# Ledger of designs, part 122: VH-VL binders against Large ribosomal subunit protein uL10m (mRpL10)

Target 1, 224 residues: Large ribosomal subunit protein uL10m (mRpL10), of Drosophila melanogaster (Fruit fly) (q9vpl3)
Amino acid sequence: RGKINIQRPKAPHYERARVVAVTQPKYPELPKAKSCFKTRAERTQQQQENPYNEIIAREVRNWLDHSRLVAFFHLSSITADDIFRVRVQLHKQNLHLKSYGSKIIEQAVKNTRYEAIVPLFHSNHCIVFSPDPEKTAALLRIVRRVPQMVLLGGIVEETMLSRNQLVAYAQMPGLHAVQAQLVQTLSQAPGHLIQQLQAHQNSFVQVLDVHAKNQMNEETPKST
Key: E = the ipSAE of ESMFold2; O = the ipSAE of OpenDDE; V2 = 0.75 times the mean of E and O plus 0.25 times the DockQ between their complexes.

## First folded at step 10 (VH-VL)

Design gc55 (from gc3 with light chain V53N S54N; framework fv_anetumab; at its last look DockQ between E and O 0.06; V2 from the best seeds 0.00; counts 0 for: pae E 10.7 > 2, placed apart)
Fold by OpenDDE, look of step 11:
Structure gc55 (fold): chain C 224 residues (1-224), chain A 119 residues (1-119), chain B 111 residues (1-111)
Amino acid sequence: as target 1 above (224 residues)
Amino acid sequence: QVELVQSGAEVKKPGESLKISCKGSGYSFTEYWIGWVRQAPGKGLEWMGIIDPSDSYTRYSPSFQGQVTISADKSISTAYLQWSSLKASDTAMYYCARQWDYSFPLDYWGQGTLVTVSS
Amino acid sequence: DIALTQPASVSGSPGQSITISCTGTSSDVGSFNYVSWYQQHPGKAPKLMIYDNNKRPSGVSNRFSGSKSGNTASLTISGLQAEDEADYYCSSYDSSSTWVVFGGGTKLTVL
């Protein structure tokens, strides 16, 4: 009985090769792991008809109300696996990574003290919540290693902070309240954060408009 | 005061190895990352890569991936840029700079290290 | 990949205000969120002048200001002085490609 060369199996006879080729189960392409983050289009479509939007909005509100640390991130193209990994890391620190549609956020924060965050959600964004403001340093440590996550700012102890202020806050020793107050005092240009956030928002809107216009222009068949 | 001090100018031949250094002071060296920037003579700035000195996490620009090695010794607050085999095209000024993360600016710069590679 | 485009050169007279533009072209909306500006004198290391579109580091003259609208960032230098003659680079992080990008640089000449 000839030693079956496992290292270089003889090519099967042509006929057998054909049968094997035809009988190879076409495994349906594993659905491209839909990024856990539904495309904007999918999110928009789901948001229009979903009686659950109100429920989700309430959830968002609950998170905001019970969180002493909230951080906002721009999220670029990231794989589901990478997001999952980050989520796990954050969760170990009692940090909760969430992503919501812009409409849901708008609904959730309408007529609340959080209304100012709405402009942050014109692009792909994620939010990290924590009941513990002392976890700011831990949060930043983790997210720095995620190049697809860009820190935009946050809320610590009911104080809105810029990205730089958050970093500074995380580096400060001492009582959270004192840190927040110090950062606020140092940032006494009250309008700068809003302006920066607005500027960023405006930039995003403009980019989106440009993109939308470009898409519309591509869809306009040159009636030759 | 935050300061980055780089090693002195280097004159090398093609094929030689080189390691240049950047020493940080005036801040917690492990709290910030170190980026490297190349500037060829008469050319613009090129971001090469970045290192987290705390655990030597590194990331490179695609153009420099595999071309250079970035390392750090946190015990002496020093980052390194090294070549295994220099090319004439590696002739440039090399800057190290402090950077909190990818999206933050290079806020403090070293004085630069001129590397000249000539036959 | 994001590309940052700057004019090759700009000139102005002392006391004038000049503006250097930086235009980002990216397929990713998230790119070009934060723009930094660096000043580089001949034979010297770059210096951060503006970060996060419009913020000035400590020690930077208030003559330098930054703005961003859409895909265009601008550095404005008011009251132009001879010492302002330098190369200026804009920079931004591309979160899609995950690297920092510099503009081609602008040579500012003070006439």
Scores: ipSAE 0.855, ipTM 0.936, lowest interface PAE 0.6, mean pLDDT 87
Fold by ESMFold2, look of step 11:
Structure gc55 (fold): chain C 224 residues (1-224), chain A 119 residues (1-119), chain B 111 residues (1-111)
Amino acid sequence: as target 1 above (224 residues)
Amino acid sequence: QVELVQSGAEVKKPGESLKISCKGSGYSFTEYWIGWVRQAPGKGLEWMGIIDPSDSYTRYSPSFQGQVTISADKSISTAYLQWSSLKASDTAMYYCARQWDYSFPLDYWGQGTLVTVSS
Amino acid sequence: DIALTQPASVSGSPGQSITISCTGTSSDVGSFNYVSWYQQHPGKAPKLMIYDNNKRPSGVSNRFSGSKSGNTASLTISGLQAEDEADYYCSSYDSSSTWVVFGGGTKLTVL
């Protein structure tokens, strides 16, 4: 089996919701009166968060500008060893696995045509970048062995594609795939792609809500 | 050209251990995974689990998790299905089959190994 | 999780076309998107006849075709012949649990 462990793509529903909630809180802000007692480390942390965000946001913009393939994934709980193996396998195919905070993604795509992707990053996620759009099939083959990575959609040659469109793109021969994408780009409305990506996100939120309701139903409430 | 050859039929008593084999030839053994399928007498096919021979990564159907052990020895292009203690209910035909991975079809099948467990 | 339902038996006369259905319990595209079909003669190992819903492996007669519409996959055998009498299984995978599921099987009788 080696040292690499692979888990289901989803954590237990309740734990998944709790992990997502932990990954998104902003740093707490001290009360105004208590701000006079902030330590040097606390002040530095708050100030550094903002400047480091712009440096990292520039990195994201550079990846977007130089990548002809970008794929978005929901990332379930995964061990450091497992994600490292996945990163190595992807890198062998010139596929670059990255993750960034949602605020950094929002900052990176501000005032660009990609601004609509920001809602995808409110949950735990990762992104794969590549200059080689023909590597889409290799990407999908590798992640099939990684159930913790759930494809949401992507960008191929500056065109946003849904999950199903990206899978279909991966199955086409190289020249035919380019020709099919040209036709799809001319006929596809950008709003349809964003709506499909948001529908997947809404499905994730709905699963979390059902989990919370199940926990409440075990408590026998008196309503009527 | 692609061929999977399984070990011969077995007649065992309850409580005995057993290890059956599946040898692949005519292809790069570590490029493909090996799945195992059970068929009880007169019944349908049941997928038991799969192994990637390149690193011994395994995945089991929930019905078989902890009930059998799937292993492989890539140096001799052979996969194994193993019981530590057979039951009469383990009487079945067992097939190995080649898959690209868990999400792909079983494209080449072994001839089957009949396992009979009787008291 | 996905379960696949097939009729227990179907029959047809030589030269006719018959269709065997395979119905999934989930309409989620990721759970029931790639169906394969296997033929099993008595005492023999199964043989892959159709994969990825409608593709034939090399060496499989073009009398066998597959299709999928909604939650139902279909195997169609045209020009029915006596040697087509066998058990037929559909199969797919459960993408949420990363394992394979078989249908219950359909016995085809050639009258």
Scores: ipSAE 0.007, ipTM 0.468, lowest interface PAE 10.7, mean pLDDT 76
Fold by ESMFold2-Fast, scan of step 10:
Order: structure tokens, then C-alpha cells, then sequence
Structure gc55 (fold): chain C 224 residues (1-224), chain A 119 residues (1-119), chain B 111 residues (1-111)
């Protein structure tokens, strides 16, 4: 499977993934081992391999590798009914809301391009995945109405974007051509094309950053 | 060039109604939300609430819920703040400002509308 | 629940650096996410100086910088100039209460 495999997060796959994620077998973590057996905490922790964490970390890596849009949010306390309504709205747009622990995220992204995201997960958080980066505008419109969710940033076509850059991306429908060119370059043979790919990525991020800054507060120049 | 222009100063008596305006220009008005901020004389800033001009979705801070009404007319790129019955304690400078949503900064501000309520 | 606490006043001399603190009362750092700083001269509307804890809008001097650690955000102004004399407000969105909150404001005097 390539990173641009758009079949993975289909609408039928989304509902199925939700059910599978909820019903997947869980292995006891350190809290259960410590509370049930009352063994020395240090010894218990050192002996545990955390098989649960590795299984879920593998799932997270698969989502990251096969989604062209990934968005990160801080999530404050929200009712089960309210988050369910958000999940339903997101599902209709082929957007898949997932929640994972910080240790699992760290294990998933360790030794990858995406290690930089770990500091974003210091408290309660969630992630939205999609095969379709053009859904960024739909995502932000939906989450804008969920005051408990705060956008932290994301990844679009393997490029890390700040929250302001994601907003800028959502406001520029013409950027589809830039994304298509980046994908074509990624499909090329190894060698001398690497510098062109990196230059293209830097140009894309710079365009988004400039657009985001142009939308920020500035003094109005005096008329002359 | 993004600009927010507010209506002029108002002098009112207690019990009177009032509606002040905030007109946006230089950007797509329905793409950003408009927040309202109050500043009583010699005091700090208080966030009152916010409106999405695209469908008039509003949210108020608890201190201002039921005390004021925020509305917008997207056809003329204008947001409004309204009182049905003014009190002397409503005397303040009122600012409108642009926000992407709740969690984003107030990036462009109107010049302010001074509302004075006295007998 | 979050409230933002600022010192009532700070002072400095031309060319020096000063720091204004903004401390949240919430124990959940995630509820106190992104801090903005606003400058207000007498009789004028506030102006955004810093957003997202440490980002600067176009047209704002690089003498202004922001940081956030735990429950405390800071605005630092280096190379103080007379024109910096103003009131400074911190602000944050509290995702737990779901409202924008402002600090009480800090009057900067350039002596």
C-alpha cells in the first residue's frame, strides 16, 4: 500500500473502523497489573512489554501513513451525545475522529518524520484522519462549532502545518494543483529529484505562511 | 486591506433601546466571525460574545447572555450589538473584532463605539 | 474555570527589556491553550501584538516576543522605546468554560 491509498478510509470503512477500534481486544496495562497483584511497581513496569500499546501504535502508524489529511485537536470535556454528533457529521465528509494516549502516539511516530507532533499531546486530545485533503475546509467548518475542540495543527500530503497554515490551506481552493504537482514529484525515481521535492514543499509552506500572516492584524497605512 | 468600521458615539437615557453596527471590508465577511468586547471607563477588556455572519450562529459569555443581542446582515457585511433597555451600567466603549473562531485571536479591531447612558 | 492574572503595572528605562506575566488559575494546561497579547494606547482600539503564544503579526516589531510555560505566558519587550508606553492585555480561549477571557491589563511606563 502506498501513502496515497485512498481506499483505506472509505465511508463504510469508517463505521467499521469505529466498531473494530471499540471492540478490539485489550491487554492489561500497568495500572491493572499493579492494582491486582500489588507487586513492586518498578519491577512490574520494567517487565511489561506493553503489547496493547504496540498493537494500537501500529494502527496509528497505518492511519498516518495512508491518510492525506491528519488534523490534531485538544479536546476538553464533552458529553457522549455531543461527541457522537460530531463523529456523525465528520463521517459524512469521510473524516475519521480517533483518540489515542500520548505514549501510543509517541511509539507510533518514533523514528519517523512525524516525531515533532509528540509535544502537542500533553493533555486530552484527538486526531481526525482523511484520505482527502480537500476535506480540510469541511473539517474546519464542523469543528468551528465544537467549542471543546481546539485546532493544534496537522499534516497535509506529508507536510506539517501549523493551525494558521491549515486555516490558510482551507481558504485556498486553488492549491489543489500544488498538491497534484507534489504527488507527481513523489512518484519519481530516486536521485536528483529530491531537491526539487524539498524546494516545492518549502514553497508550499511559505505560501501558506504568507497568506496566514496577511490575514493577521496590521496597521492601516495612511493615504497620501 | 482588512478594516472594521463602527458606528458613531451614542448618548442615551436609561430604558431606551440601542443598536450599534460594525461593518467589515477588505475580506470575505462570511468567512470570519465577529466578536464583541466591552471596556467600561477606566477598566479592562471583557469578551461579550461572537457571531458567524454566514448563518447568524451566536455564542455569548455568561455575563452578557440575555443582556444584549448580537446579529449580522451578511448582504451588507455588517454585524450589530443591540440592547432592548439600556442601564447606566452599560456606559462603556464597545469594540468589534474579527476572529476565525473561539480559539483564534481578535486580529482586526474596529475603532470602538462609545455608549453613554445617563439621565 | 480560568482567570488570567497580570501585574497592574511594570516600568523600565529606554533601551532596557521588560517582561509582563499572564498566569492562569486552571490546573489543566490544555484549557489554557493559545495566548494573545494586545497593546492599547489611550483613546485607541487594542492592537494584536502576539498570537498563538509566540507568533508575531506582520508589522509588529521583533522587539516584541512571547512565550508560554505551564500556566504562565509572558510578553517580553526588548529595546524599550517611549512609544511602547501603553496598556497590555493577555487573552486566552478557555476550552473548558468555552469563553474568551482577558487578563486585567498591565500599564507599562517607560521612565
Amino acid sequence: as target 1 above (224 residues)
Amino acid sequence: QVELVQSGAEVKKPGESLKISCKGSGYSFTEYWIGWVRQAPGKGLEWMGIIDPSDSYTRYSPSFQGQVTISADKSISTAYLQWSSLKASDTAMYYCARQWDYSFPLDYWGQGTLVTVSS
Amino acid sequence: DIALTQPASVSGSPGQSITISCTGTSSDVGSFNYVSWYQQHPGKAPKLMIYDNNKRPSGVSNRFSGSKSGNTASLTISGLQAEDEADYYCSSYDSSSTWVVFGGGTKLTVL
Scores: ipSAE 0.745, ipTM 0.887, lowest interface PAE 1.2, mean pLDDT 80
ESMFold2 (binder alone), look of step 11: mean pLDDT 90; pTM 0.928

Design gc59 (from gc3 with light chain V53K S54T K55N; framework fv_anetumab; at its last fold request DockQ between E and O 0.24; V2 from the best seeds 0.64)
Fold by ESMFold2-Fast, scan of step 10:
Structure gc59 (fold): chain C 224 residues (1-224), chain A 119 residues (1-119), chain B 111 residues (1-111)
Amino acid sequence: as target 1 above (224 residues)
Amino acid sequence: QVELVQSGAEVKKPGESLKISCKGSGYSFTEYWIGWVRQAPGKGLEWMGIIDPSDSYTRYSPSFQGQVTISADKSISTAYLQWSSLKASDTAMYYCARQWDYSFPLDYWGQGTLVTVSS
Amino acid sequence: DIALTQPASVSGSPGQSITISCTGTSSDVGSFNYVSWYQQHPGKAPKLMIYDKTNRPSGVSNRFSGSKSGNTASLTISGLQAEDEADYYCSSYDSSSTWVVFGGGTKLTVL
């Protein structure tokens, strides 16, 4: 039933929201607010939203808001035993592997700064969350050995990084402040988010150049 | 600059053993994996397998599993490809190349080692 | 087994633009922006020309560009030069095998 990588919802949270939903009765049935900008498909999709999806979407938003490291992966066919071993290795490093349906991800990030990640989740996927961005190197060491998991990109300190930028970030010996500043500098470049999440290999040279410049400017960090 | 240097061409008879080498320089050898790619005469490229030099973790394509052994010595920044018993069908050019993991490109290549197996 | 389909040969004249296609399935080219292109001159090792669909390594001419539409990736060479005459290979991660696979290669002839 369902996707092989579906996570079970939190029972207390889920049941609480279901009780609340049952007792919230005033649902206007005839909004004659058909915008010329909305398609019939968009209206139909909105009508099909349910309280369960909103609860799980809120859970996803909470993970995003409380995690300073978020990494996105494609997940190829993998056995339950194999993914369980990966979860255990990640958990030891305070890294939390989660899988959510594409619809739930879309609902969670809609109208947020992370909305552009939605196209990454139209196929099999999973997400790793951590409150500690210094765990990026540990994350990549573990996941590199899982051939079914393909790094798509991530978010570090609220900043979208391509897979190449995330690898470069992991390779840097880090004072947290220096790493955060480099992440901000790299993310200011214009471009499509999917392209940024799959960054140019030349960004390695750029990251190293920025790191060297920041290191020289440590006494006057604001003056470049 | 990043460079991979492979051992010289080999001419062998069927049944003989062989070990060829690939030495990396210009980067931290244990931070990247080494992939091996075969190219039969006049044919295309075939991915054979990969090694993590930091602890010698390996993975092979099913076509090459049990046919070759990949190893590495991180103390001298060198990866190896080895046959216990060569066959005429092993005649090919063999390349080593640097690769971050299974899904990343092979970004720097060795010059290749030609292996000829004939009686 | 050929994993990715390329034309066996393509030809062009100096100064023209040519395009080489690379067709896969939804398990490789169709699902990922992780298409790479390699140039191989006779008797030499392959050289990475394009990675992750559109990106060029340092030192690669801006005459080389990559694109993708659905299950087909393309390498375009503008302002064709004699030294571009080589074999070109595409490559992509394949979710079925869980490693990178190669195309059959395309021989580019500059007339």
Scores: ipSAE 0.732, ipTM 0.874, lowest interface PAE 1.2, mean pLDDT 80
Fold by ESMFold2, fold request of step 12:
Structure gc59 (fold): chain C 224 residues (1-224), chain A 119 residues (1-119), chain B 111 residues (1-111)
Amino acid sequence: as target 1 above (224 residues)
Amino acid sequence: QVELVQSGAEVKKPGESLKISCKGSGYSFTEYWIGWVRQAPGKGLEWMGIIDPSDSYTRYSPSFQGQVTISADKSISTAYLQWSSLKASDTAMYYCARQWDYSFPLDYWGQGTLVTVSS
Amino acid sequence: DIALTQPASVSGSPGQSITISCTGTSSDVGSFNYVSWYQQHPGKAPKLMIYDKTNRPSGVSNRFSGSKSGNTASLTISGLQAEDEADYYCSSYDSSSTWVVFGGGTKLTVL
């Protein structure tokens, strides 16, 4: 009974089975070519293109590092007037609408845990950044009226969320709502503060039960 | 338990008006939108339009713009689909369904309202 | 503008696996980011089976799975059972035309 042909493993269409580490030291292995292949003008343009991409990629990395809320959207054809109105509405809520090329995004997230977002940028897109994760509900309220923007997902407090998880996050009471509930509880008998806090944390953890990455208080008592 | 309950079947004559209802319960009614879907006898599903009950923001499929009116009364958690003058071609099953917005799935459906328009 | 094309019918025997395809217009690849699948038994309302390409709602059997490659989404039903006999519809939002589109539907017969 015959020979079995073994094929090379193939990466899944939507899942990357191989990790390509694009971290490479900037060390040229071959110092010189025998003939000058590039003209002076070509050398100048190539150097300008590299610093330009690096500057924009650093801008994206800076936004990612300083934004506690990041949301990703597919963007269909939209008039300049309409997108400008959306940008103004978002800006009033401390929400910053940006768009970058896919290669710049790829460069900006290289060697970070956010490399998984790169495929989102193969189609036309936009990104919203904000330092205020409490503004997630305001973001969704504004963009739900923009038919050309389709929510793909987001990052909240360094945790990557699907679009459904981002919606669930927006439906939770905000930090101010938690603070208001706590103030009302302080007007009551002291013995209820621990019970109220545990119940609130349990509800919060149930909504945010995703792969834990960094700096959130996720230890919830099992007794409620 | 999220539930959408629609009004009962209707038998009408051409030229009559009709308003059918869809009442949502088990969730915050104004947090989600309500879409309407038509299914002609023996045919497939066709999205008609959607409403945000919180402020009555409405969008229609081009095939249904001007042919029907979608409305809502958030105080009683109810959305409506209305015709000012029915045609025989309006004979179909009509479903309401919940959507976060138009780009999200229709995750909960009403039982349907059969509308029959004949002489 | 996007159109979703499904086969009119498919059939399979109990215990087999079948796949129902849903092919969109090639000009709107972004609309296939979030394909949904619905099951409709005769005389009943449709039921959401798969959303966002691959996700199952609570209470939907893991025999149902979704996938996407290019402009084609697929619903696969493994271990066919008689109760799977129904009409199946794919759906997507066309953000360029700004409305929801359904496929024409596929009648699944379990032999």
Scores: ipSAE 0.692, ipTM 0.856, lowest interface PAE 1.3, mean pLDDT 78
Fold by OpenDDE, fold request of step 12:
Structure gc59 (fold): chain C 224 residues (1-224), chain A 119 residues (1-119), chain B 111 residues (1-111)
Amino acid sequence: as target 1 above (224 residues)
Amino acid sequence: QVELVQSGAEVKKPGESLKISCKGSGYSFTEYWIGWVRQAPGKGLEWMGIIDPSDSYTRYSPSFQGQVTISADKSISTAYLQWSSLKASDTAMYYCARQWDYSFPLDYWGQGTLVTVSS
Amino acid sequence: DIALTQPASVSGSPGQSITISCTGTSSDVGSFNYVSWYQQHPGKAPKLMIYDKTNRPSGVSNRFSGSKSGNTASLTISGLQAEDEADYYCSSYDSSSTWVVFGGGTKLTVL
């Protein structure tokens, strides 16, 4: 009875070795817990993939897709009561005031026809949605009375309009499509809108830089 | 053509009341607001306030709040600026200007009304 | 509160290009988004020359142009003419304070 050398088991027969090799449970390499070595950039990117943000981004997209009138506003410091009043007034006209974070907006409009609106969104903005482009005049009438809301521009019938074009559109009689086309033709070249949008982008970058600088200054321990 | 015509120059004494006017023409008067701007002699422009003629909604700059009254009569396309009691420091040129809202430019201006307050 | 700072005076020769600056100081970055420029001749009412930073009203010469970089808006007058001698004011709406602000004005002299 040959001493089964438990320490050096005889190499299994070739066929058995093959079967064992094939039947060896390939334990899925435990995904290297990439979690501990994720660069700050990767963590930031993962934070961007917050399921909640995705849900909200979808909501924004839905609003954009179902709205024939969209208006963008800068919103300065306003009381909760005042904004509520405005919301109620708008709601009575089937106008829906919403506020979203810039990151959410970016996510929502990424790779869509609405991507051009991203530069409009800095730290404090609100959006008004409506299924009815004929409500443009009503919208403007209401928001003009809100000094903290500054009209930046809008979308009417899938056409991006500057603030001046939007005002002009609201003042024009006739078919909405014709109005939008006329305003585009009569008002300053699309280039001006882009410039205005870029100006806002630059302002945003400046704000971010200031914020970054302030954070760096706070982290520098005064070596007493 | 859009035009704003203001009332003529005024010479008053301290303590007197005054109401000056600005009449708009060439556009729908109730679709735009009217702003008032003061310019003291040799000084810069100062925004005083604004009115929506459609319902006489008004807003003032803090420096002019309670010092003047802005009003409008939409039936005759006229805006007004008035003082209950003039001061020597009120001596200035006063301009009305069309403005769609707070953030829009003053695109058309009246010719100005010179108000002189002298004892 | 937004304060708009302009140089007191600028001068240029006929045919030259000059630039007038307007610097806004505000805690609210959004408040300096819409800058307008006005021209005022002596004894005359101001006239809108540029609005929304870069837009020119109908009837205003193409010699006038506006730009903005950061917190500084600029009015450029190309091909300077004697008739351009005037006071120039920048203006902006402060949405935080909820009023319109004017710069101190710049006297342009054509030498």
Scores: ipSAE 0.870, ipTM 0.942, lowest interface PAE 0.6, mean pLDDT 87
ESMFold2, look of step 11: ipSAE 0.680; ipTM 0.848
ESMFold2 (binder alone), look of step 11: mean pLDDT 89; pTM 0.926
OpenDDE, look of step 11: ipSAE 0.844; ipTM 0.927
ESMFold2, fold request of step 12: ipSAE 0.684, 0.633; ipTM 0.850, 0.829
ESMFold2 (binder alone), fold request of step 12: mean pLDDT 89, 90, 90; pTM 0.926, 0.932, 0.932
OpenDDE, fold request of step 12: ipSAE 0.869, 0.865; ipTM 0.943, 0.940
ESMFold2, look of step 12: ipSAE 0.686; ipTM 0.857
ESMFold2 (binder alone), look of step 12: mean pLDDT 89; pTM 0.929
OpenDDE, look of step 12: ipSAE 0.836; ipTM 0.917

Design gc6 (from k9 with light chain G31K Y32F N33D; framework fv_anetumab)
Fold by ESMFold2-Fast, scan of step 10:
Structure gc6 (fold): chain C 224 residues (1-224), chain A 119 residues (1-119), chain B 111 residues (1-111)
Amino acid sequence: as target 1 above (224 residues)
Amino acid sequence: QVELVQSGAEVKKPGESLKISCKGSGYSFTEYWIGWVRQAPGKGLEWMGIIDPSDSYTRYSPSFQGQVTISADKSISTAYLQWSSLKASDTAMYYCARQWDYSFPLDYWGQGTLVTVSS
Amino acid sequence: DIALTQPASVSGSPGQSITISCTGTSSDVGKFDYVSWYQQHPGKAPKLMIYDVSKRPSGVSNRFSGSKSGNTASLTISGLQAEDEADYYCSSYDSSSTWVVFGGGTKLTVL
């Protein structure tokens, strides 16, 4: 029925409400110098017309380059309070929820190995980044309870994975060799159809979305 | 082999309570969610709701919110669908099926439980 | 209330190819590549035939194939056999309602 136990010894609820209120202009007499409303409008204009987009695009590229786990989600309408709760739960697991405009994503990944992700961002979306691929199971456990977030796919250890492959990866036991083999079973055969093994079920499935974009530049691993 | 086995057919009168079951085997029961689907006689499939057996988290379709209760007992790998007071309009075949979460397909189905409510 | 639109019936002869359409909106079929197809024989539970628009589970004949264009998904059955006579349902997740939705079902007759 809902948790009434906050599990916080004497946590300040008024302070939390004040932080949330920063995003709402409910006080009509707020000093204009202290209000960032006009500055926010100017910032939005700068994102579309100025080098500001390149600064954010560079931030996105840095997140992609330095994260061993990246997950892509469609995001339906969700309240600020609900998404904040999700961000807090994710942050405790070293998972970082970010939202960027589609044009910024396109600019960030243009002419890079990540360009194949652009079609995922045609509508409302968000991305979760982490330096730790072992957190994939924790990520999916948290997001499964957020029906407004629909898993589209991800990147694990620089390999593009469909949502089914990402789920399979999360369900693998903590054996590094087995998880590496799951990633490696993605072999690009000529054509549009790829067979993928789901290790937890030993089932053969056809995977079309990730490899059809032909972004993998993986070579068969060899004894260095 | 993944299998979902449902309880047998029920014949009830309006106003009576009922609880039907769905027992999973051949997989880790708490790793997947259980969805419930209704099919009225001669009609199509209607998704009712879903449960996470690991902690009994539930979510219902608006059409079934407040009309039924979904529950689970992970110690015996069984999910349940329950009515406090049956109506004639509850006459239908009820299916349980395995589902990863809201957006994934229902990949393995129980055989169905026919519920008939008549005076 | 039917969320996804399917023809009520379709018919074919043994050996022919038949296609069943499933039309939704930009919030379901048009939004995601996550359309499923289920086969239901009279008196039996539905069986998953296709998931993620075009993928087959293990044990499903390659005579069954799926595709999608815009807001419409299609199930194609080639080399029709008597055993294919069944009801077929499409399904998708709907981002607007945040629940699974089904089509009204199509009765396939093989004569």
Scores: ipSAE 0.705, ipTM 0.870, lowest interface PAE 1.5, mean pLDDT 79

